# VH-VL binders against Probable transcription termination protein NusA (nusA): the designs that were tried, part 1

Every score and structure here is a prediction.

Target 1, 139 residues: Probable transcription termination protein NusA (nusA), of Halococcus morrhuae (Micrococcus morrhuae) (p15738)
Amino acid sequence: MRVTLSDTALRHIALFEDVTGASAVDCLVDDDRVCFLVATGEMSDAIGPDGTTVEQVEERLDKRVSLVENADTAELFVANALAPAVVHNVTISENASTVAYAEVDRADTGVAIGRDGETIETARRLAERQFDIDDIELA
Positions, changes and structure headers below are counted from each chain's first letter, unless a header gives other numbers; Kabat numbers aren't used for antibody chains.
ipSAE, averaged over its two directions, is called F for ESMFold2-Fast, E for ESMFold2 and O for OpenDDE. V2 adds 0.75 times the mean of E and O to 0.25 times the DockQ between the complexes of E and O.
[cut] stands for letters that were removed.
The coordinates of atoms that the task and the answers printed are left out; those that the model quotes come from them. Centres of patches stay.

## First folded at step 1 (VH-VL)

Design m8
Fold by ESMFold2-Fast, scan of step 3:
Structure m8 (fold): chain C 139 residues (1-139), chain A 118 residues (1-118), chain B 107 residues (1-107)
Amino acid sequence: as target 1 above (139 residues)
Amino acid sequence: EVQLVQSGAEVKKPGSSVKVSCKASGGTFSRYAIGWVRQAPGQGLEWMGGIIPILGRADYAQKFQGRVTITADESTTTAYMELSGLTSDDTAVYYCARDYYGSGFDYWGQGTTVTVSS
Amino acid sequence: EIVLTQSPDFQSVTPKEKVTITCRASQSIGSYLHWYQQKPDQPPKLLIKYASQSISGVPSRFSGSGSGTDFTLTINGLEAEDAGTYYCHQSYSLPWTFGPGTKVDIK
């Protein structure tokens, strides 16, 4: 793990863990939103019944909050980062650079990209930080 | 539960330095941040700085930058605050207090009175 | 640095009365605002964290509200033991800062 957490990210993680009871292993902070990388197996605790727990985090931060569930393999990690898009397969190619090719269900291409590219850009940032993946391409 | 115990009162001369210790017992020392807050007689609370032991990172209020050094020893679960170039304006009670990365100071030391007089 | 102001500076009230203390930040701090009670010759005690979150062991008469720049601590039914100075504290941006305090006396 090569991640360096900013002071702001650490404060957000502390608030997130206090509200949800779930652990976050990484946090991306942008002007209008925060993304938490949630420890494997703790996503349901982070979301809460009908999303009420994650909504409490959003209210306290006064920012949009997105959650990505961590994984032990690069392939599952990429699939998780593109959720809720249906990902049929992920292939990692290691040549001049390391690229993840995600086979996303055709109907979910827009979901995987996200509004203004937010979902795929967040996935790329997290994949680089956690697995040294240089890029994610939708197959 | 967590208890923070500070070193005893100090009487110092102007121009000297003081080093106050804060020993944590109970709970996990390194998961938390230790902040230092002072209070001059009859005055309010003033944050001086803090340390996150597991990151080896210390942050200081600009007013104290260059005069204050905050350190931690994980093996003894003890945090230290050293303030140099003392003047009468530094006469205060100095508190150590624990937070979880800005969650609010949930445990406080008993305070260390530092008196600067010639 | 973020400046916190508190009002009123001082309040003298009868037992069972409702007490309201306000804290205003010079810029938006979200919900990174915490409240403390300090009694003479004692360290401060955390009462409310993250603007409105209760603390185990703190009486339910203490509650907090607000976000952004305007925050309120409410004591609903003041007890004699509540005399002390109340401070707000922001942990949104370094350096951490405290408000100047509100002194509450009981008649």
Scores: ipSAE 0.300, ipTM 0.779, lowest interface PAE 4.2, mean pLDDT 90

## First folded at step 4 (VH-VL; from a5 with heavy chain A33N G50Y D59R, light chain S52D S93D W96Y)

Design b3
Fold by OpenDDE, look of step 5:
Structure b3 (fold): chain C 139 residues (1-139), chain A 118 residues (1-118), chain B 107 residues (1-107)
Amino acid sequence: as target 1 above (139 residues)
Amino acid sequence: EVQLVQSGAEVKKPGSSVKVSCKASGGTFSRYNIGWVRQAPGQGLEWMGYIIPILGRARYAQKFQGRVTITADESTTTAYMELSGLTSDDTAVYYCARDYYGSGFDYWGQGTTVTVSS
Amino acid sequence: EIVLTQSPDFQSVTPKEKVTITCRASQRIGSYLHWYQQKPDQPPKLLIKYADQSISGVPSRFSGSGSGTDFTLTINGLEAEDAGTYYCHQSYDLPYTFGPGTKVDIK
């Protein structure tokens, strides 16, 4: 699935790549936060030592930044998007709608949801864009 | 070496249109945006718009909206800026410049002088 | 649109002196601020990108600093060849805009 990036998203990706040296394949832009979908295997570069690199991105963007690592499979993608919550299993159900059921550690349900639901919402938005997943349900 | 080579000087009558070309070489054309910036005599720099060639998507400054058209031909790695309804206020040097999605214009054309006079 | 202002408008400087040019944005733009040098009858030349990032081929005497709304271009030890007009430019939001420019002459 080809994702159409806005000009703002492209500008943020350019800055992100310049600061981190990592690639971003997608970018969700909100008023007060930005989420970068980091190329598979480049998450450590995006974060940097003790988070110093991603912090630089935040400073330069003047917005909160979250990172999600890309993945080749929908299951792993959903798990990555719900990080740092521990996801034990992800099942993709394809009916009238495509729904991902993520078995999350009970202790990490709040983590998977995130502050004000930001984590689960971001995961849903990215999953839709990248894998045509219509919804993510925590199980 | 990356180069942007623009078309030659133009002398136009009021009400006419001008189309300036910008031929890019020495790099990956589709990887960068091509912006257009003009400069009236003795004045500062004014951004007119840019195009993302790979997307065929152009953005324009509101001041020129409806009067400027920016296009790009990936096969010839050439960008174009067409400005219609010319007046004397459009007399300026017009530059094309390469921009990696807001990273700054790192390469510039030599400029094209457009003179609008009766 | 985001309005950029610069200070000073003009300055005449003796070679080897330090030159400081400021650019202020009408709103916070993070680090989406770039600096250009333009000499007569030439196109602008990119000096600094993203407020403080150096550009290959640009002398090390040129440096940038700042974030948010206030930015500074510094020339540590002005050379005769540095005479020209310097512009700041924001790419934070459309339309892109430039500062009015600062003319630097050599005494």
Scores: ipSAE 0.905, ipTM 0.956, lowest interface PAE 0.5, mean pLDDT 96
Fold by ESMFold2, look of step 5:
Structure b3 (fold): chain C 139 residues (1-139), chain A 118 residues (1-118), chain B 107 residues (1-107)
Amino acid sequence: as target 1 above (139 residues)
Amino acid sequence: EVQLVQSGAEVKKPGSSVKVSCKASGGTFSRYNIGWVRQAPGQGLEWMGYIIPILGRARYAQKFQGRVTITADESTTTAYMELSGLTSDDTAVYYCARDYYGSGFDYWGQGTTVTVSS
Amino acid sequence: EIVLTQSPDFQSVTPKEKVTITCRASQRIGSYLHWYQQKPDQPPKLLIKYADQSISGVPSRFSGSGSGTDFTLTINGLEAEDAGTYYCHQSYDLPYTFGPGTKVDIK
């Protein structure tokens, strides 16, 4: 209950749960894309065999869908949000602002950023909403 | 068994208000939206608004904004719809219905007939 | 506001025959489309949710299809008790809206 969900986010979560059987704890809604924060341990249900379940969600929403697995700690959360990039370590620094420093495998920096920065920006939005993290920096 | 039971029929004068109750039983009240849908004689269905009881959040169709108030009392598992400034165009059967966040109205009340006449 | 239209307005159908009712949305609504049956002097009854998903207790002769803007309710093998008015309903965006209804009579 820490984040405010719009009426649209609530409806998208309900459809997501109906199609996948997995639970979503947060939902970012944009014009042409939706990101679900999936309950810990439920990513395989959400994705389905060969990604067919998440593809059904995309069809039914008529929007692109991305999934992030929830985690109990900020460090694990940030690593999950940058998947499938390999993250070796995450350090949270709380000075004037709270910043997560993610040590990403050098081969995966592009994956962690994503096309047009979509992956890193989605990770930043979720981390801010769920853990009050002001930014994520790749190391 | 999920059941929605509404208050009885009302005859009202133009300019007055009506408040219809909707008592839910046999299920979890707070996890579902309670919507209000009306149907004028011989006409189709018209959505008026809903409430999300666990959030205390109500939303209204623009046509009714300012005239309708939808509330919920979790302790009695009862939702209410009050419509003010009644005219003859408000003569209709008023339904409450349960909805899980846009998955369709799976349970409906029996309907409350409201007649607005001089 | 999303406008739903339905076709036809009225059908008179022999028992055991197939009934097809269409619903068209004024914009794309994904699969946020639901179907209801209403018999005289009764509240509506949910038949199909999310365009094509079955509802427990609803006969299997009722099925739905479509996505985006064009949706179909099919009754395969109409029974006498199926007489009534059928409505589509969108929950993609507020305000929720209903189609104008399709009345089905049994010959």
Scores: ipSAE 0.833, ipTM 0.927, lowest interface PAE 0.7, mean pLDDT 93

## First folded at step 8 (VH-VL)

Design g1 (from f1 with heavy chain G27Y)
Fold by ESMFold2, look of step 8:
Structure g1 (fold): chain C 139 residues (1-139), chain A 118 residues (1-118), chain B 107 residues (1-107)
Amino acid sequence: as target 1 above (139 residues)
Amino acid sequence: EVQLVQSGAEVKKPGSSVKVSCKASGYTFSRYNIGWVRQAPGQGLEWMGYIIPILGRARYAQKFQGRVTITADESTTTAYMELSGLTSDDTAVYYCARDYYGSGFDYWGQGTTVTVSS
Amino acid sequence: EIVLTQSPDFQSVTPKEKVTITCRASQRIGSYLHWYQQKPDQPPKLLIKYADKSISGVPSRFSGSGSGTDFTLTINGLEAEDAGTYYCQQSYETPYTFGPGTKVDIK
């Protein structure tokens, strides 16, 4: 599940680890935002009391930051990537392509998609990188 | 204790090359990057490039692209910097330094003086 | 390439007084700015990383501040052993670059 990291991603991960004490296993870098895939069990360290630690990371990077908790299975991973949306179930379908079908609470569909589709697109990118999943569909 | 020990001073003729070694000890070699920084007499510090040993990936300052090669040998925990096409402008002290992905150069070698003269 | 400038070029300071050195980046670099001290015929020594984070073994009289483009190194209560040249360095992007240095002497 290891992925190739750019030099910039590696530098951002090092800063993230220094500020939070948590580990990141992946990092997506965009022009205005960064997403860290946080090691399982370390989200509370990354977020900090009332979100103050992750806010410090944002200040130091001068970019918006989002966090996704890593998981050992594709199903849990996809659910984590769509948080805080409530995900009732995830089914992995393997035909010509591998697609994750996430059953999201109807009240949370907008949350799962995110502003300009940022949340679901980030989830898709991470799922492809970590689990070779071709797409995520909301059911 | 972390140490970076560099090879000895060299006197070179214009047009030749130099290869400086940097032997690391006291830490897990592959966990840190090794950067190379030079300083001409009476001048400031100039970054030349680095290597990420665990990835075998090197990056170079544009000024040195094509003339510098930075390598690392994990089995001997030694990094190397080779600079070719030397001119008198390359006369400087060359340092290797440890870096954790841009968190600052926390340990430095003692420096290697390279003098380029006819 | 990110250019760093430093001010002043030179300071002569009475012991126990406060020293302030500034570093300005040609573009925003977040907190990717580090400070070094160099004494004659010695390699540089890291004093502050990520603009304001302390380094183990470095006296607490050394502190850093700033973000974005404007950064400051402060020596609160200069000691004789602090004489030397101080450099800032950015790691926001390659090539990493150093400021031109600020020489600090004891009066």
Scores: ipSAE 0.844, ipTM 0.932, lowest interface PAE 0.6, mean pLDDT 94
Fold by OpenDDE, look of step 9:
Parts: C-alpha cells; structure tokens; sequence
Structure g1 (fold): chain C 139 residues (1-139), chain A 118 residues (1-118), chain B 107 residues (1-107)
C-alpha cells in the first residue's frame, strides 16, 4: 500500500530533514507527539551527538518526537519499531491476516509497550502502513 | 539556476476569469510545491493556495475557495492559477513561488499584474 | 486562521544602526516562521527560514530569533540597500498567512 501523507506530516518531514539532514519516509502526527520513520542507515544523523539534533527537532516542532529506523524486511522493521526493547526474533504469520510475533526480552516488555502503549501502537501503525502488517503481538 | 517565469499582464472585465501560468526550471519540479501569493496595490501579501505537483493536491485559502483553481503540469513543469468571478478587488500582482513543504518561499516568479476594470 | 502582527509599522533608520522588527503569532507555531524582504516593483525575497536559519546569499547582518508566538528579525548595521518592506509568514498550518509588513526607510 502506498503511504499517503497529510500536509501536516509533509511539513514536519520538511522541518525534520532541514534540521537533521536525514530523510524521513513517513511521519505519524498526534496531538502531542510526532514519530518520524527515518531512512535506513540515517538514524545517527537524526539523533545527533548525545541526542542534540533530535532535541532541536522537538524544540522547533514544539512536540515530543520519537524516531523509528526503516528497514528492508518486515522482521527487522518490527524490531526497529520496538526499540529500545531487545527483540530476539520476529515471525511473520500470513493467514487471513498478517500478524507479526515479536519475541521481546521479558525485562523489556514494558519498554516495547511504552508509555501509555505509545511504542507498540506506533509500531502497529507504521507496520500497517509500510508492510501491510495487520497486527503486532508480543511473545 | 532555479527560475519561475510567469505569464504576462492581464486586463479583465468584471465577472470574467484569468489564468496565470508559472513555468518552473532549474530543479526537480515534482519535489517542491508551488504557492500563489497576491498583492493589491499598496497592500501586503496574501496567500491564495498551493499545489503539490507530485500528488496533484491543492489547498486554498477559504476566501478564494470555489473561485480559484491551482493546477500543475509535470510534463511541462508549469503551474497554473485560475481565478473566476473577477471584481475590482482582484486587481493585484499575482506571484507564484516555490515552497518545500512549508520551508518558506525561496524562489519567486516576477509577478503577473491583473487589472480588473469595466 | 493564524493571525500575525508586526511592530513597528514603519521605521526610519540611519545607516549602520541596528534594526529590530517583531512578529507575533496568535497561537504557538513552533519555528514555522519565515522572514521576507520586498523592494518596490520586486517580488519578496526570503531572508530567514524557520525563525533563525540563514539563507544562502543573504548578508550575515540579517538574523532571526524566537519561537512559539514571538519572533524577531534583526539587521545589524543597516545598509542603504536594505530599504524596503519586511514581512513575516507562518507555515505552521494552512492557510499560510503573512504579517502586515514593516516598512524600513533610510534617513
């Protein structure tokens, strides 16, 4: 499925790219937070030394910012989206629906879920948009 | 070199329509938006709308909705602004300008003077 | 829509003096504020983008600052060629809007 970006998302991507020099291929916009899907290999540029670059993005957007690094495979994508939780393995099950099962380190279950479920929800939203994954389940 | 070249001056009767063209060159046309801004004599700048060429999606100021149409032709790298139902209040210089998704209008056309008079 | 106001409306300045122009937004717009210079019979020229980012080819005497609702354009050492009208513009959301402009004359 081709991702359709809103005008707001496009404006945020433009600012992100201007500040970081990194590319974003997707952007989820919520009321108080923005998530950028960073091009593969460009996460370091997006974060910057000690997080100073992403902090600049937050300041200029006046919103909380989270970053997810893109990936070529669905498995790696899901793992990246659940970061910084340690993901040991990701299995994609293709039946009536496509479900990704992520084996997360037990100590990092809360991290994978995130504050108020923001991390897992963001992962699900991005996975659906980028890889047509209908759901992500933690295993 | 990035350039935006607009069509020539127009003199129109009230109730008629005007279509201004903006030929872009020197950059990848599909990567940038084209906005339209007008300026009445002795007045400030007024945003009318913009087009996202690659998407064919346009946004308009509410003041002009239903009366303005902004389009883009990627094959000729030309943007168009058509304004209908002209009145004397539409007398102004109309500018096209390049905008990378809200990064500011970094390149402008030379402007097109549209005069509406009976 | 987001309303931008500017102050002052007009300023007459001696060459080499510092010029300060303020722009205020009716709501928080982060850094989505840009500055333009317009001279008679010319299109506007982008001076500063995203509140404080310089534009290639623009003299270093031009600088911008601010975030949220209050923004400032500063000209450190006005030159005769800097006479014109200066506009702020927000791109936080559509419709894009401009400030009313500040006219700067040279004494």
Amino acid sequence: as target 1 above (139 residues)
Amino acid sequence: EVQLVQSGAEVKKPGSSVKVSCKASGYTFSRYNIGWVRQAPGQGLEWMGYIIPILGRARYAQKFQGRVTITADESTTTAYMELSGLTSDDTAVYYCARDYYGSGFDYWGQGTTVTVSS
Amino acid sequence: EIVLTQSPDFQSVTPKEKVTITCRASQRIGSYLHWYQQKPDQPPKLLIKYADKSISGVPSRFSGSGSGTDFTLTINGLEAEDAGTYYCQQSYETPYTFGPGTKVDIK
Scores: ipSAE 0.837, ipTM 0.931, lowest interface PAE 0.6, mean pLDDT 96

